# VH-VL binders against Flagellar basal-body rod protein FlgF (flgF), part 3

Target 1, 245 residues: Flagellar basal-body rod protein FlgF (flgF), of Caulobacter vibrioides (q06171)
Amino acid sequence: MDNALYVGLSRQMTLRRELDIVANNIANANTTGFKVEDLMVRTEQAKPAKTLDGSSPVKFVMDTGVARNFTQGPMTKTGGDYDLAINGMGFFKVQANGGERYTRDGRFTTNPEGILVTQAGAPVLDDGGGQITIDPRLGPVTVGKDGIVSQGAIRVGRIGLVRPDDLSTFAKDGDNLYRNTTNTAPQPVTDAQIHQGMLEASNVQPVIEITKLIEIQRAYESVAKMMDNTAELSRSAVERLGKIN

## First folded at step 7 (VH-VL; from K75 with light chain N95T H96Y)

Design K79
Fold by ESMFold2, look of step 8:
Order: C-alpha cells, then structure tokens, then sequence
Structure K79 (fold): chain C 245 residues (1-245), chain A 122 residues (1-122), chain B 108 residues (1-108)
C-alpha cells in the first residue's frame, strides 16, 4: 500500500513537470524558431527474479530531463532582407554570453556600426567565427542559399550553418539561443539551405498542446483521488487494529 | 548546357505500372531538390511529387500518394517516378523540374525538361 | 485541398497592360511564383517570390501580392506574350505545393 502511495506521488511529480513543459510550449507557439519540448520520462520496470527469490515487480518512473523536437517548423514569407530561415537541420552561429551560441531564429538586423546582429544585439558569425559588417552605401543585401552575403557584386561574407553530432547537447540559453554543453564543436552543415525573406515559425501545434494540458489535468486529479482513497484505507486499518486490547 | 531529359512515357492499361526517368546534366545534381509536375492535355499544371537533394525527404500530391514513388540516383544524375496502379486520370505529360534550392517547397522551378507522355487507356 | 484560383482567360490588345490574378488563402504567408507556357513548350519562370524578375525576363513583366491575391502584370503586352500563365505557391503548412488553374492570355 505504501508502494502504491510512492508510485502515486512519483506520478504526480511527473505530471506537474509535464504541465510546466506544455505551458511553456503554448507560451512559445508564436516564437520564431521555437522547438517544442517534451518531458523525457523513462519507465524502468524491475524485472522479477526467478521464483526462488522473486517478489512482484514494481514499475518506477524516472525523470531523465527534457527532450526537444527539432523538426522543421513551417516557413513563412516576410520580404525582409535580414529575415533568414534555415531549411534543413542546422543552426546560425552568434556571439553571445561570452561565447558561441546557436539559434534557428533568423530575425536579424544591423546595429549602428553595420554589424549583422540578432534582435537582442548578438553578432551573427560567419563561417570563420568573425562578424559580418554591412555597408549601407553598397546597396541592398542579398543572401544566397549557400549563405554568401552580397551587396551587388561585392561579397561581404558567408553565414555558416552548424549542427552538433547529438542535438541533445544543445541546451536553452535564453533569448531563443542554444548553448553547446560539450567541448566538441558543432560541425559545418552543407545539407541545409538559407532562404532570405522568410522566417521559420515555431513547430508548436497549439491545439495538440491544449489537448495535452486537459489530459494532464485529468490524470493529476485521478491520481490525487486514488491517493486520498488509499490514505483513508490506511486510517481505517489503523483504527480497526487499535480496537484490539 | 543545363538540361533535364525525361523518358519512359508510354501507353499502359489501367492498373498497370510505369517508371519514368529524368536525366540531369550541366549542373551539380546533388545541390538541388527535384519534382515531377504533370499536365493533362488541354489542362493546367499539377505538382505530383518532390524529393530533396539527398533523397531523405519525399512528398506526394494526395491524388498519387501510395501509388507513386519518387527517387533519385546520384551516381547516374537521374530522377525517377515509379507509377503503380495507374488510372485514366493519370494520363498526362510528365515534366521533371529542378527547384532552385535543395528542397522542392520554398523555391522556384528554374529548369524544366520537355516532358514525357503517359497515356492510361484500355 | 488547397487551391489557387486564376481567371480562365484574359484578353488585351498589343501595347495594353495585362493583369492576371491568383487567389489563395495561404498567399499572405507564402510567396507566389509565375510561369509562362507557350504551346508545345515547357513552362518558364517569369516572376519569383511575388515580385522578383529572373534574369532574361523582360522588364514589362512585374508581380505583386497583397492579402490573398497575387497579380502578374505585363505592361505594354506584345504578341509574343500570348501564352498560358500559371501561379504556383505552397500551402499554409509549408508542406505541399500547388499550381493555379492557369490563365490563357490572348494579345489581339
């Protein structure tokens, strides 16, 4: 019975974390380049030993962290010369927070010095790790599918895309950025392409997330009710035993 | 110079199968997405299927899904369309087309072949 | 299920301005592309990304998009511009692509 209460409490903790993740997904349904998150929950089942020493198996729920779905979000036109979208698996490199950071959010602009920056002012890095500077006197910017930034016939630089070997090594770092949690640099990507004049929308599907929210609330209430019933049975059993003298 | 040449169009009975091919030359085939677009005589253009630069992502119009299979062969610089369970409404001139990007969805078809005619008749 | 609607025909005299429309619910979020097709020939791209003219396309061709409608404009239409014109775009999810039904332009 106390094993059942432990399983119930463990389930409630998992459901509360699931709720927080779903709420965050809904809040970011309109965030450019946002990638939907899910709670990575592994159900570990204790295998019964052979009948010589076996007891009934107990299922455990282990919270192993957050999984992020990097599936391509839909791309929409904007017509902006500094709006870029990546089609394929890759990330822009930016300089932020004391190092290289990575993003799918291609809402770029220039700062007063002409440096190509994110909305938060972080410089967008070229394929060699340098800044990209736009001279307003040279006319409008074009960005090719290979990332080459031009103004007329003049090549200004090249936006390089990168990808880690394992996407789980990218962690959230604020401002719609990811940070590499390993010492292994992400590799250049040649199989993804940049589309100027477009932005990648969030891959969150709000109707699906709202449905999850409803299911989580129902599951939480069901577990809470079952735990209340179990607690009442324990109190009743103690009362019956206490009448023996 | 830059060229796409379709072949394999023929007359076939309903329920039959046919494989179209498209030979690409004059450009780096593996940098581009490819599509099949068909045109019923006297009618308009209809997108049939698309494939990205490395073959890892394919899409099909609803009218052909489950019956047609698009593929590409980098060694032969060729695009293919396997058409199964053919119907009378599949009768059309079939073009292969190169997308300006490595995917068929977000660019323009900047290079077209001359088409190969498929007739489904009994 | 997503469709692009074009008028079946447009007629102008040489030197007049031809306007061919294309309506689709996803056009506020997706670029339109325009293809010219002459009898017995493969289509040719004449307008890219709503309004961009590929190299080799005469300046008389222009394009625009507003709301759910894209427009191909041929200013000072010439007899050789007589052709079928198709708009092309992506559905709202960015998953599938479609052509409009086509518009036959007659110059004379």
Amino acid sequence: as target 1 above (245 residues)
Amino acid sequence: EVQLVESGGSVVRPGGSLRLSCAASGFTFDDYGMSWVRQVPGKGLEWVSGINWNGGDTRYADAVKGRFTISRDSAKNSLYLQMNSLRAEDTALYYCARDSYGDWRYGAFDIWGQGTLVTVSS
Amino acid sequence: SYELTQPPSVSVSPGQTARITCSGDALPDQYAYWYQQKPGQAPVLVISEDSKRPSGIPERFSGSSSGTMATLTISGAQVEDEADYYCYSTDSSGTYVVFGGGTKLTVL
Scores: ipSAE 0.450, ipTM 0.741, lowest interface PAE 3.4, mean pLDDT 86
Fold by OpenDDE, look of step 9:
Structure K79 (fold): chain C 245 residues (1-245), chain A 122 residues (1-122), chain B 108 residues (1-108)
Amino acid sequence: as target 1 above (245 residues)
Amino acid sequence: EVQLVESGGSVVRPGGSLRLSCAASGFTFDDYGMSWVRQVPGKGLEWVSGINWNGGDTRYADAVKGRFTISRDSAKNSLYLQMNSLRAEDTALYYCARDSYGDWRYGAFDIWGQGTLVTVSS
Amino acid sequence: SYELTQPPSVSVSPGQTARITCSGDALPDQYAYWYQQKPGQAPVLVISEDSKRPSGIPERFSGSSSGTMATLTISGAQVEDEADYYCYSTDSSGTYVVFGGGTKLTVL
């Protein structure tokens, strides 16, 4: 009985985490550059538990972390001169939170100093790690598919586009930012393209996430019921023993 | 000079197979997505298939899914369309077209070939 | 399936303005492209990304997009502009691409 309760509790904890992840996916379904996440779980067959009627087995599940799906999101036109979308595997470089950070959110603008920045005000970095300065006097900005930023005939910089060797080394750092968790710098990307006037939408599929949500909730309820039944059984057993004595 | 040249069009029987080729010249072939577009004489343009710059993504119109295969050879600067299980409705002039980007979905077809005629007839 | 709808034909007198429309549900989210095709010739890109004119295309050609409608405008139509015009776009998900049915422009 104790094992069943333990297994049930463990499962509930995992399910709750899954619920949070799915809820976050749904909440960010319209967030530029957002990447869908999944909880990675491992089932241990050595610790199975069953409901009283044996119809609803509960397996011990271990949380092994969160997987982020970096598949390409659809690109949507905005017509914005500073809106950029990445087609392919890569990240924009930005200066934030005391260091170099990375993002797929290409909602950029210029600050009063003419520096290209994120919506949060973080400077967008060029391929050399420097800031990109836009001079309004030079005319409108053109960003080529290769990331070259021009005003008229003047090249003002190149958008820094990088990717790590292992995407799992990128950890979330808030505000659609990623941080590199290793000592190895991400490498420049040459095989991805930048689209000016477009933004990458999230790769979340709302219908799928809602379906997952429902399944998780059902599972949670099932486990809860199992635990209640187990507890009741234990209580009844104790009461019976008490009556015999 | 930037150029696309289609070849391989011929007369085939229903159920037959044909392979179309498109030779690219005058530009860095591997930087661009490519597509096949067909046109029945006197009718409109129909997108058939697309392949991104590195061949990692291919897509097909519903009408040709499961029957046609698009591919590319960087060494030969060539685009191909393998057409199997051909039907009478596949009769058309087939164009190869270059996308302005590496993905045909998000660019313009800025370069077109002259087309190659495929006739499926019993 | 995603579809783009064009009028089958448009007629204009020389020197007048021709407008060819293209209707599609995804056009608010995706760029429209326009192609000109003359008899016996391959299509030619005349407008990119709703309103961009490629090099070599006459200035009388312009494009616009509003809501679910894209429009190709030919100001001061010339006899040489007589052709079929096709709009092209992708769906919102980026999964499907499609040509419109085409519009035959006649310059009377």
Scores: ipSAE 0.820, ipTM 0.912, lowest interface PAE 0.6, mean pLDDT 93
Fold by ESMFold2, look of step 9:
Structure K79 (fold): chain C 245 residues (1-245), chain A 122 residues (1-122), chain B 108 residues (1-108)
Amino acid sequence: as target 1 above (245 residues)
Amino acid sequence: EVQLVESGGSVVRPGGSLRLSCAASGFTFDDYGMSWVRQVPGKGLEWVSGINWNGGDTRYADAVKGRFTISRDSAKNSLYLQMNSLRAEDTALYYCARDSYGDWRYGAFDIWGQGTLVTVSS
Amino acid sequence: SYELTQPPSVSVSPGQTARITCSGDALPDQYAYWYQQKPGQAPVLVISEDSKRPSGIPERFSGSSSGTMATLTISGAQVEDEADYYCYSTDSSGTYVVFGGGTKLTVL
């Protein structure tokens, strides 16, 4: 097949994946704790198996995965007693999807049993992996910068923050959650601080993402035009040969 | 006892340099953001510069950017302000302040020093 | 750049309520903090996070924030409350921090 057409198809596949990622970033520009993503792209040489023994190689771009930027998003006040933000590199632990999951989204509430839960109802875990139970009759909850949860003089528990050795080991698991993709448990964090009454905003910059979207669409159109021109030249050549008989 | 003690304030000529120091005691220095705040006598408070708990993020007011450098030394529990190219408008009482959190922009200045006076004059 | 605007002065009689305002466009998204400063002394935090009173601050001090305005209220002001009061906050991005210009409270 034509080397230009093969390179064009590879580029369109990569551009489509990049478009999906940029669209998801834009959709989550207002999602609490969201971390902007980018497609990890590298150039690879093409090596046909068993059909070629010495041809000039072509280059194409392969999707190698998603890079996520964990830069701290801005923190904004809400005044809510169950709204928590993390300042520093750490994640809340929750019990969801059959195991421990991790999130930067500190929009919490209590269920009817008084258990501290996420918006989706997943229990927020303490530093020992247990649930945190609030007695609504004991007055307002206070969460200190060290994660100690109190009602008046009574210590209720401590919200456990964790961090993996390598942030790339956290993969998106839906519902603004991450899962640990390794067998190594994330380690407790003591250098991150919790701010009650605040939430971490998305670190998406919408103008930048919209600019990327426009550039991707333009690049896709350019590749499509190149492929159409190649197909027309091939059809025209075949048609001229057909008219000589 | 939780304390911040500033030192290094002096009289300098315009264009001169001065280094202010702030010695912290009675608390875990590396858990907190730190700032320098100045006040011209008889005038209001002006934030000058801030540094987070580990020194990885520093910020400067526009009036001092490029001339002042904030730093911290965990081994000595000390905060510093290197002031270069001093001008007459830099004359002020300089306070060292501890932020209640590990980042100077998200909490309150809950501990203040007594200040050290910098005078820039001919 | 971002500014916090305070009235230059407020005057009340002892026992009356003093209200000191602070205006800033980012105050819907950022907490306001209030500092009291008496002559020759370092500032003292009197209100944290819009409305929280630190330990040791008299109950007559309270704070609120609504829209772009934060308010420090001193109910039953005493002569010893005479001081300069500063509000403090950040811009909406958390990039710049500022003090307000200060308000001189006179209790006569």
Scores: ipSAE 0.439, ipTM 0.727, lowest interface PAE 3.2, mean pLDDT 86
Fold by OpenDDE, look of step 8:
Structure K79 (fold): chain C 245 residues (1-245), chain A 122 residues (1-122), chain B 108 residues (1-108)
Amino acid sequence: as target 1 above (245 residues)
Amino acid sequence: EVQLVESGGSVVRPGGSLRLSCAASGFTFDDYGMSWVRQVPGKGLEWVSGINWNGGDTRYADAVKGRFTISRDSAKNSLYLQMNSLRAEDTALYYCARDSYGDWRYGAFDIWGQGTLVTVSS
Amino acid sequence: SYELTQPPSVSVSPGQTARITCSGDALPDQYAYWYQQKPGQAPVLVISEDSKRPSGIPERFSGSSSGTMATLTISGAQVEDEADYYCYSTDSSGTYVVFGGGTKLTVL
């Protein structure tokens, strides 16, 4: 197979992955706390296969992973007593999938036992790693900007807000959760603020993503055309050689 | 007592410069976003500029963008507004206001100063 | 640009209910805040987050929001309530903030 076809195929694979990422961004443009993702790519030089024409080294495009942009999403009001939004760099602590997980999705509620939980039922953890229990008899819940949870004059807990030293160490763990991939625990955050009655929208910019989508599609088509042309040239060359012999 | 006190207002010529100051007391200054709001006598309130709690985010109304600079000094518990290239339409009473949160976009101005008057006239 | 629209004036008799409206496209997504300003004085926050009354504000002051409209309601208006009232909110993107044009409340 011609080196040009291999290069084209490599590029197509990368473009397809990029397309999937952008499509996922667009699909989650209205997902609470969602963070936009980009594909990281690198170019590798490879020695060409021995060809009759002495072809120059070729460059292959390889994906190296997915980068997440953790910039602040806009906050929108909901009026919900248990809806929380983070303004600043930080994550809510939750107990899920057998361990501590992190989220920017502040859609919380109480379960029948009065425990503060995510929509999926995962307990929201306080600053000490414990559960937060709400007693309906104590009145409505107030969450201060510092994360202190109160019912009337009674403090019932403090929302656990943490941040890793390196955001790249957070990996997706499904259901809008992140997992710490290192052995170093995220640190408590005191400089971010919590807004009760609000939710953080995704930081996806739909117009930008749509533009990217179009560019990726155009690139894909261009590569496809190049591959078709290369294949046709090869076919024609073979046919010509066959006629000479 | 929680208090904001503006100063620096004066009469200047068009094209001139002026620096307003706002001294904060009675609260932890670094926990709050701050804003400048101006009011032409007999007219409505106009947001001018905002700065978040750590100074990392500043924004300006279109009318003053490129001419005004908002800043804060934690050591002095002070908010500033550097006004350059002043115009007649910048004539107003300038209020310093504290946001209830660290970001003026998502809270209320719960504390106001008494304002300092800036007059731009030839 | 994002704008908040208020009636320029509202008149009520003492003891009647005054309603001041604020219209804005982002109000479904953003909280409205209300400020009272009397002549020669700085503005005072009277309603926060559409409907929350700060400490020290009389109970006759209330706020509500529905769709693209926020409303400040003064039940049993008193002569001392005569003032200018301003609504305040952020655009949907959280990029900038704006005051309404203000409403002069007259208590006759």
Scores: ipSAE 0.800, ipTM 0.902, lowest interface PAE 0.6, mean pLDDT 93

## First folded at step 9 (VH-VL; from K79 with heavy chain N54K)

Design K90
Fold by ESMFold2, look of step 10:
Order: C-alpha cells, then structure tokens, then sequence
Structure K90 (fold): chain C 245 residues (1-245), chain A 122 residues (1-122), chain B 108 residues (1-108)
C-alpha cells in the first residue's frame, strides 16, 4: 500500500513547522529581549527552571503550538541613558495597540513632548499606568534599581514592572510585545531590578539552533528520498503487471 | 554610617571548618547583593562567593565550590560564609562586600568591610 | 578561565598623567570597574561603569573602555595616589566576576 507515502508526507509537514520555528529563532538571535521558541511536545510542558533571584522558577509556556522559554538572557552594556534591562522576572508596561502591552525590550527614547517611549513610539507606563515625562533642561536621567526615574533631586516617576501569575497568560502580540489574555491584571513586581545602561540580549543559543536546522534539513531530505524510492517501486510493480508473457 | 564588619577569622588546621560573619548597618540590607572577596597578604583580590538580595541564588568560585556555603539573614542584617575542608591556599584576609545591585554581577562593590584574617596551618 | 590582564606596575612623577590598562575579551559587552587599595586598607571604588566617578573621588581620576581594553587615567598624579589598582568585571560566561591581577602605581 501507500501508507509509507502518507506517513512520509505527515512527517515532512511537521519538519517544515520545526524549520520555520528554528529559522525564526536564528533571525532573532540579536533581538533585544527575544525568548527562544520550540515546537511544543507534551513531555516539555512543565519543565522547571530557576532564575538568578532564586525564588521564581521559570517553566516552558505553551502558545500557538510553540513553547517559549522565558529564561533571562544575558545583560550587556550599552551606556545609553534610556536603555534599561530587567534582572529577574518582570515586564515593562507600555501603551500600544489600544491597550497595555508588556515587554522585556528596554530600548527606550523620548519623543518631542519628552514622553518616555519605545522604539515604535509607544509610551512606557509608570507603576500607576501613567506616562513618564522627561524634561531635558533638568539634566541627565537616572533610573534606580527600584525603577525610580529622577533628574538630579527631582523625582520624575517610577517605571512599573509587572508579572502575571502564570506566564501562559501572556501571548505574543508582535513587535517584541506580549498581551494579557485574561481579565486579571498582572501583579506589580517586588523582586526584580532595573539596570540603566544595559539591555537584555536574546536567550537564543545560535550554535544549538544551527545544529537543529541542519538536522531538520537532513531529516527532510531523508524522508523525500524514502518517498522517491517508494514511488519507483510502485512504478516497477505496475510495469510488471502490465507485461504479457 | 554605612558599615560592614566581618568577624570569625581564626587560625585553623587543614581540613577544619570556620564560619565567617558580616554585620551590616546604616543601609537597607535586603536591597543589595553581597559577596565575599579574599586577598592573600601581598597579593591580589579574588572573588569567592556571592548571594543575591533575596538569598535564593548563590555562586561560588571554582576553587571553593562544594566546600564553602554563603548565606544571609535578613532579621540580623548579616552575611555568612561557612567554610569546610579548609586548605592552606584558603589562607587570606576575607572581605565582605556589598554589590550596588541585587546579585554579584553587573554592579560595583561600593562598600567593603575591613576584612577578617583566616589562617590555615598546622 | 576568563582573565583581566593588567600591567604589574606603572611609575610616574608627581603632576604627570598615569594610565593603567586592563584587557579582557568580555569588556566590549561588560562594564569595567576600578578599585584603589592602599596598604592595610580595604579597596575603594574609584571608577564605576567604565567612566563614572563616584562621589568623593577627585576629578583627576577618569576611565574609558574601547574594544577589549579599559583604561584608568589619573591626570596630574599626586603622591597620595600611590596604591594598588584593580580592574573588575563580569566574566565571559556572564556568571562570575573577575578581578585583574592588580597594578602597583608608584608616584615618585
């Protein structure tokens, strides 16, 4: 029968999905705050991990058929006054796409009105959900580890960090943002710290992803050759049945 | 006045154990990461161990891993180093240091104690 | 096995500029910190985050970092600046912290 051909096609479809996920990880190996993704398999749904704060195990999270690893990526220096990294579990709040959104991407700047915004122009929200306004005449901005934004002795505001009760409630909303899929607001964070002048790098490990890419392509070609051999055997069988001795 | 005061340094035989303490005052102890840094007299500084501000994450230099245990006590504003299986090369002045952030990385050691001397000899 | 390499000594005359270097492969991605240690005393932070001067540190102290090299500069060195100087940073794995071997500054 042709059961092997249908099994081969099913395997190719799964391999194509794996390829797309791995390719996306590689494309985002240098994307600030990016969290590596993998094709979801039932045995990986609840694997615990510990963070640097030691109190918040990080688990793989199911979203749209992929698992997303929220393990903290390494933090690297930039020297930028508006570059912020979060050490610990937590997310920046921003106003985007008609509501509150959440991100690990701390690349911020000011707009012409002095409002602290993301690269895409979305306002960064304080701990009360308001905007943070910087006056360039008041000197350089200082962001403390508790999120207090000041210019000299003047307190400008406090960047609000939040986390959900369960990371599975955060879904990808594009452009390195997450949205809350529940009606329960994320809780304020008390155990994460902000580092001014640093950014969180992607947690993608490129050598691992490239190795996966090579293995997926080899598996795809092996299935294709198996399907070609099966088709040739079927053709040979039809030719033998059609001949008259 | 912001201070760190180490204690517990002593002369001990090889294979012995010793517990160092570091008392913190004049700042909010629970907002900072803490480390132990040692120095053999006449030689350079060597990081030994660090603990995050919550106490749940610890790290050790390879030379002491498995032998030393760092801990902290928020109620007593104190940092500890339990040193087991001591060796001659552990002889040093041990400093308590505050990290400006919540772990042993990415910040400065902005406050140091005066050190407590550990001597491992027969 | 990540190391921060410093020269073992630097000598200058009073009023001259002293430059102490620190090299390490992770320095393009990690801040360097500088500590001064005088005999019988605990280290004192003199430069934070490559180039920031903590309160109470004289203006003659400055710092920079370019590529894999961080530099502590003391412009118009004074006799009281004679000390050991250590650079410090996060290692290449991002897990541990590392001190350089130290540089003895002599002002004579």
Amino acid sequence: as target 1 above (245 residues)
Amino acid sequence: EVQLVESGGSVVRPGGSLRLSCAASGFTFDDYGMSWVRQVPGKGLEWVSGINWKGGDTRYADAVKGRFTISRDSAKNSLYLQMNSLRAEDTALYYCARDSYGDWRYGAFDIWGQGTLVTVSS
Amino acid sequence: SYELTQPPSVSVSPGQTARITCSGDALPDQYAYWYQQKPGQAPVLVISEDSKRPSGIPERFSGSSSGTMATLTISGAQVEDEADYYCYSTDSSGTYVVFGGGTKLTVL
Scores: ipSAE 0.561, ipTM 0.793, lowest interface PAE 2.3, mean pLDDT 86
Fold by OpenDDE, look of step 9:
Structure K90 (fold): chain C 245 residues (1-245), chain A 122 residues (1-122), chain B 108 residues (1-108)
Amino acid sequence: as target 1 above (245 residues)
Amino acid sequence: EVQLVESGGSVVRPGGSLRLSCAASGFTFDDYGMSWVRQVPGKGLEWVSGINWKGGDTRYADAVKGRFTISRDSAKNSLYLQMNSLRAEDTALYYCARDSYGDWRYGAFDIWGQGTLVTVSS
Amino acid sequence: SYELTQPPSVSVSPGQTARITCSGDALPDQYAYWYQQKPGQAPVLVISEDSKRPSGIPERFSGSSSGTMATLTISGAQVEDEADYYCYSTDSSGTYVVFGGGTKLTVL
């Protein structure tokens, strides 16, 4: 009885976290550059608890973290001069939260000083870690596949495109930003392309996430029912014992 | 001069195999995605297959999936289309085309070859 | 499957404006490209990214896109513009690419 309740509780906790992750995926299905997340779980080698009808076994599970799927999202046209999309594995470099951060959200603009910035106002960094300054007097901006930023015949910079050796080392840092959790700097990317006038949509598949959501909810209810039944049985047992004495 | 030249088109029997080649010159081949597009005489254009600039992403039209294989050789600046299990409906003029980007999905076919004719007939 | 729909034919008198339409569900999110093909010749890109004209293409060629429809416009059509015109685009997911059925432009 005690084991069953413990197993049930652990499963509920995991399911709740899964629910939060899926809900977040759905909420960000239209967020530029967003990457779908999944909860990684490990099943423990313990005897599973069963629902009253025995049809839905519940095993002890352990949360082992969140995995991000960095597969390519579809690119959509915007026609914006400062909208950039990455085709391939890589990240834009930005200066935010006191340091270098990374993003797949290429919704960029210029601030009053002519600096290329994110929507939040964080400077977009070039390949050397410097800011990119746009001079409106030089004409419209062109960004090449290689990230070179030009105004007319003048090269004004190169968009910094980098990739860590291990994508798992990138942690979310809010506002579509990632931070490097290691002391090793991400490396320049040479096997990805930048597309001006496009944005990368999230790689979330809403239908899949909704399906997951439903499954999680059903599982949660099942576990809840199991726990209730277990508790009732225990109560009944105690009452019966009390009547015998 | 930027140029694409197709070759390998011939007459084959149904169920046969054929390998088409496209030789690229005048540009950095590895910077561009490539595609094969076919056209039945007197009919419209049909996208057949595409390969990105790195060669790691290949796609096929449903009509040729499982039968055709697109590949590229950087050393030879060449694009290939291996066609197996050919059918009569595969009879067409086959063009190779360069994508303006590294991905045929996001870019224009700005350079075309003159095409090579594939005839599948018993 | 993703499809682009074009009228099979359009006729115009010399000097008049020809408009060729291309309808597709993904066009709000994806660029349309236009190709010209004359008899016995390979296709030629005439419009990219809905409205961009490549170098070497006459200024009378223009493109636009609104909603689920892309339009190739030839202002002051000339006899030499008689050709088949194809639109091209990818689906919203970026998985499928397709040519329209083509439009035969006749300059009478």
Scores: ipSAE 0.690, ipTM 0.846, lowest interface PAE 0.8, mean pLDDT 92

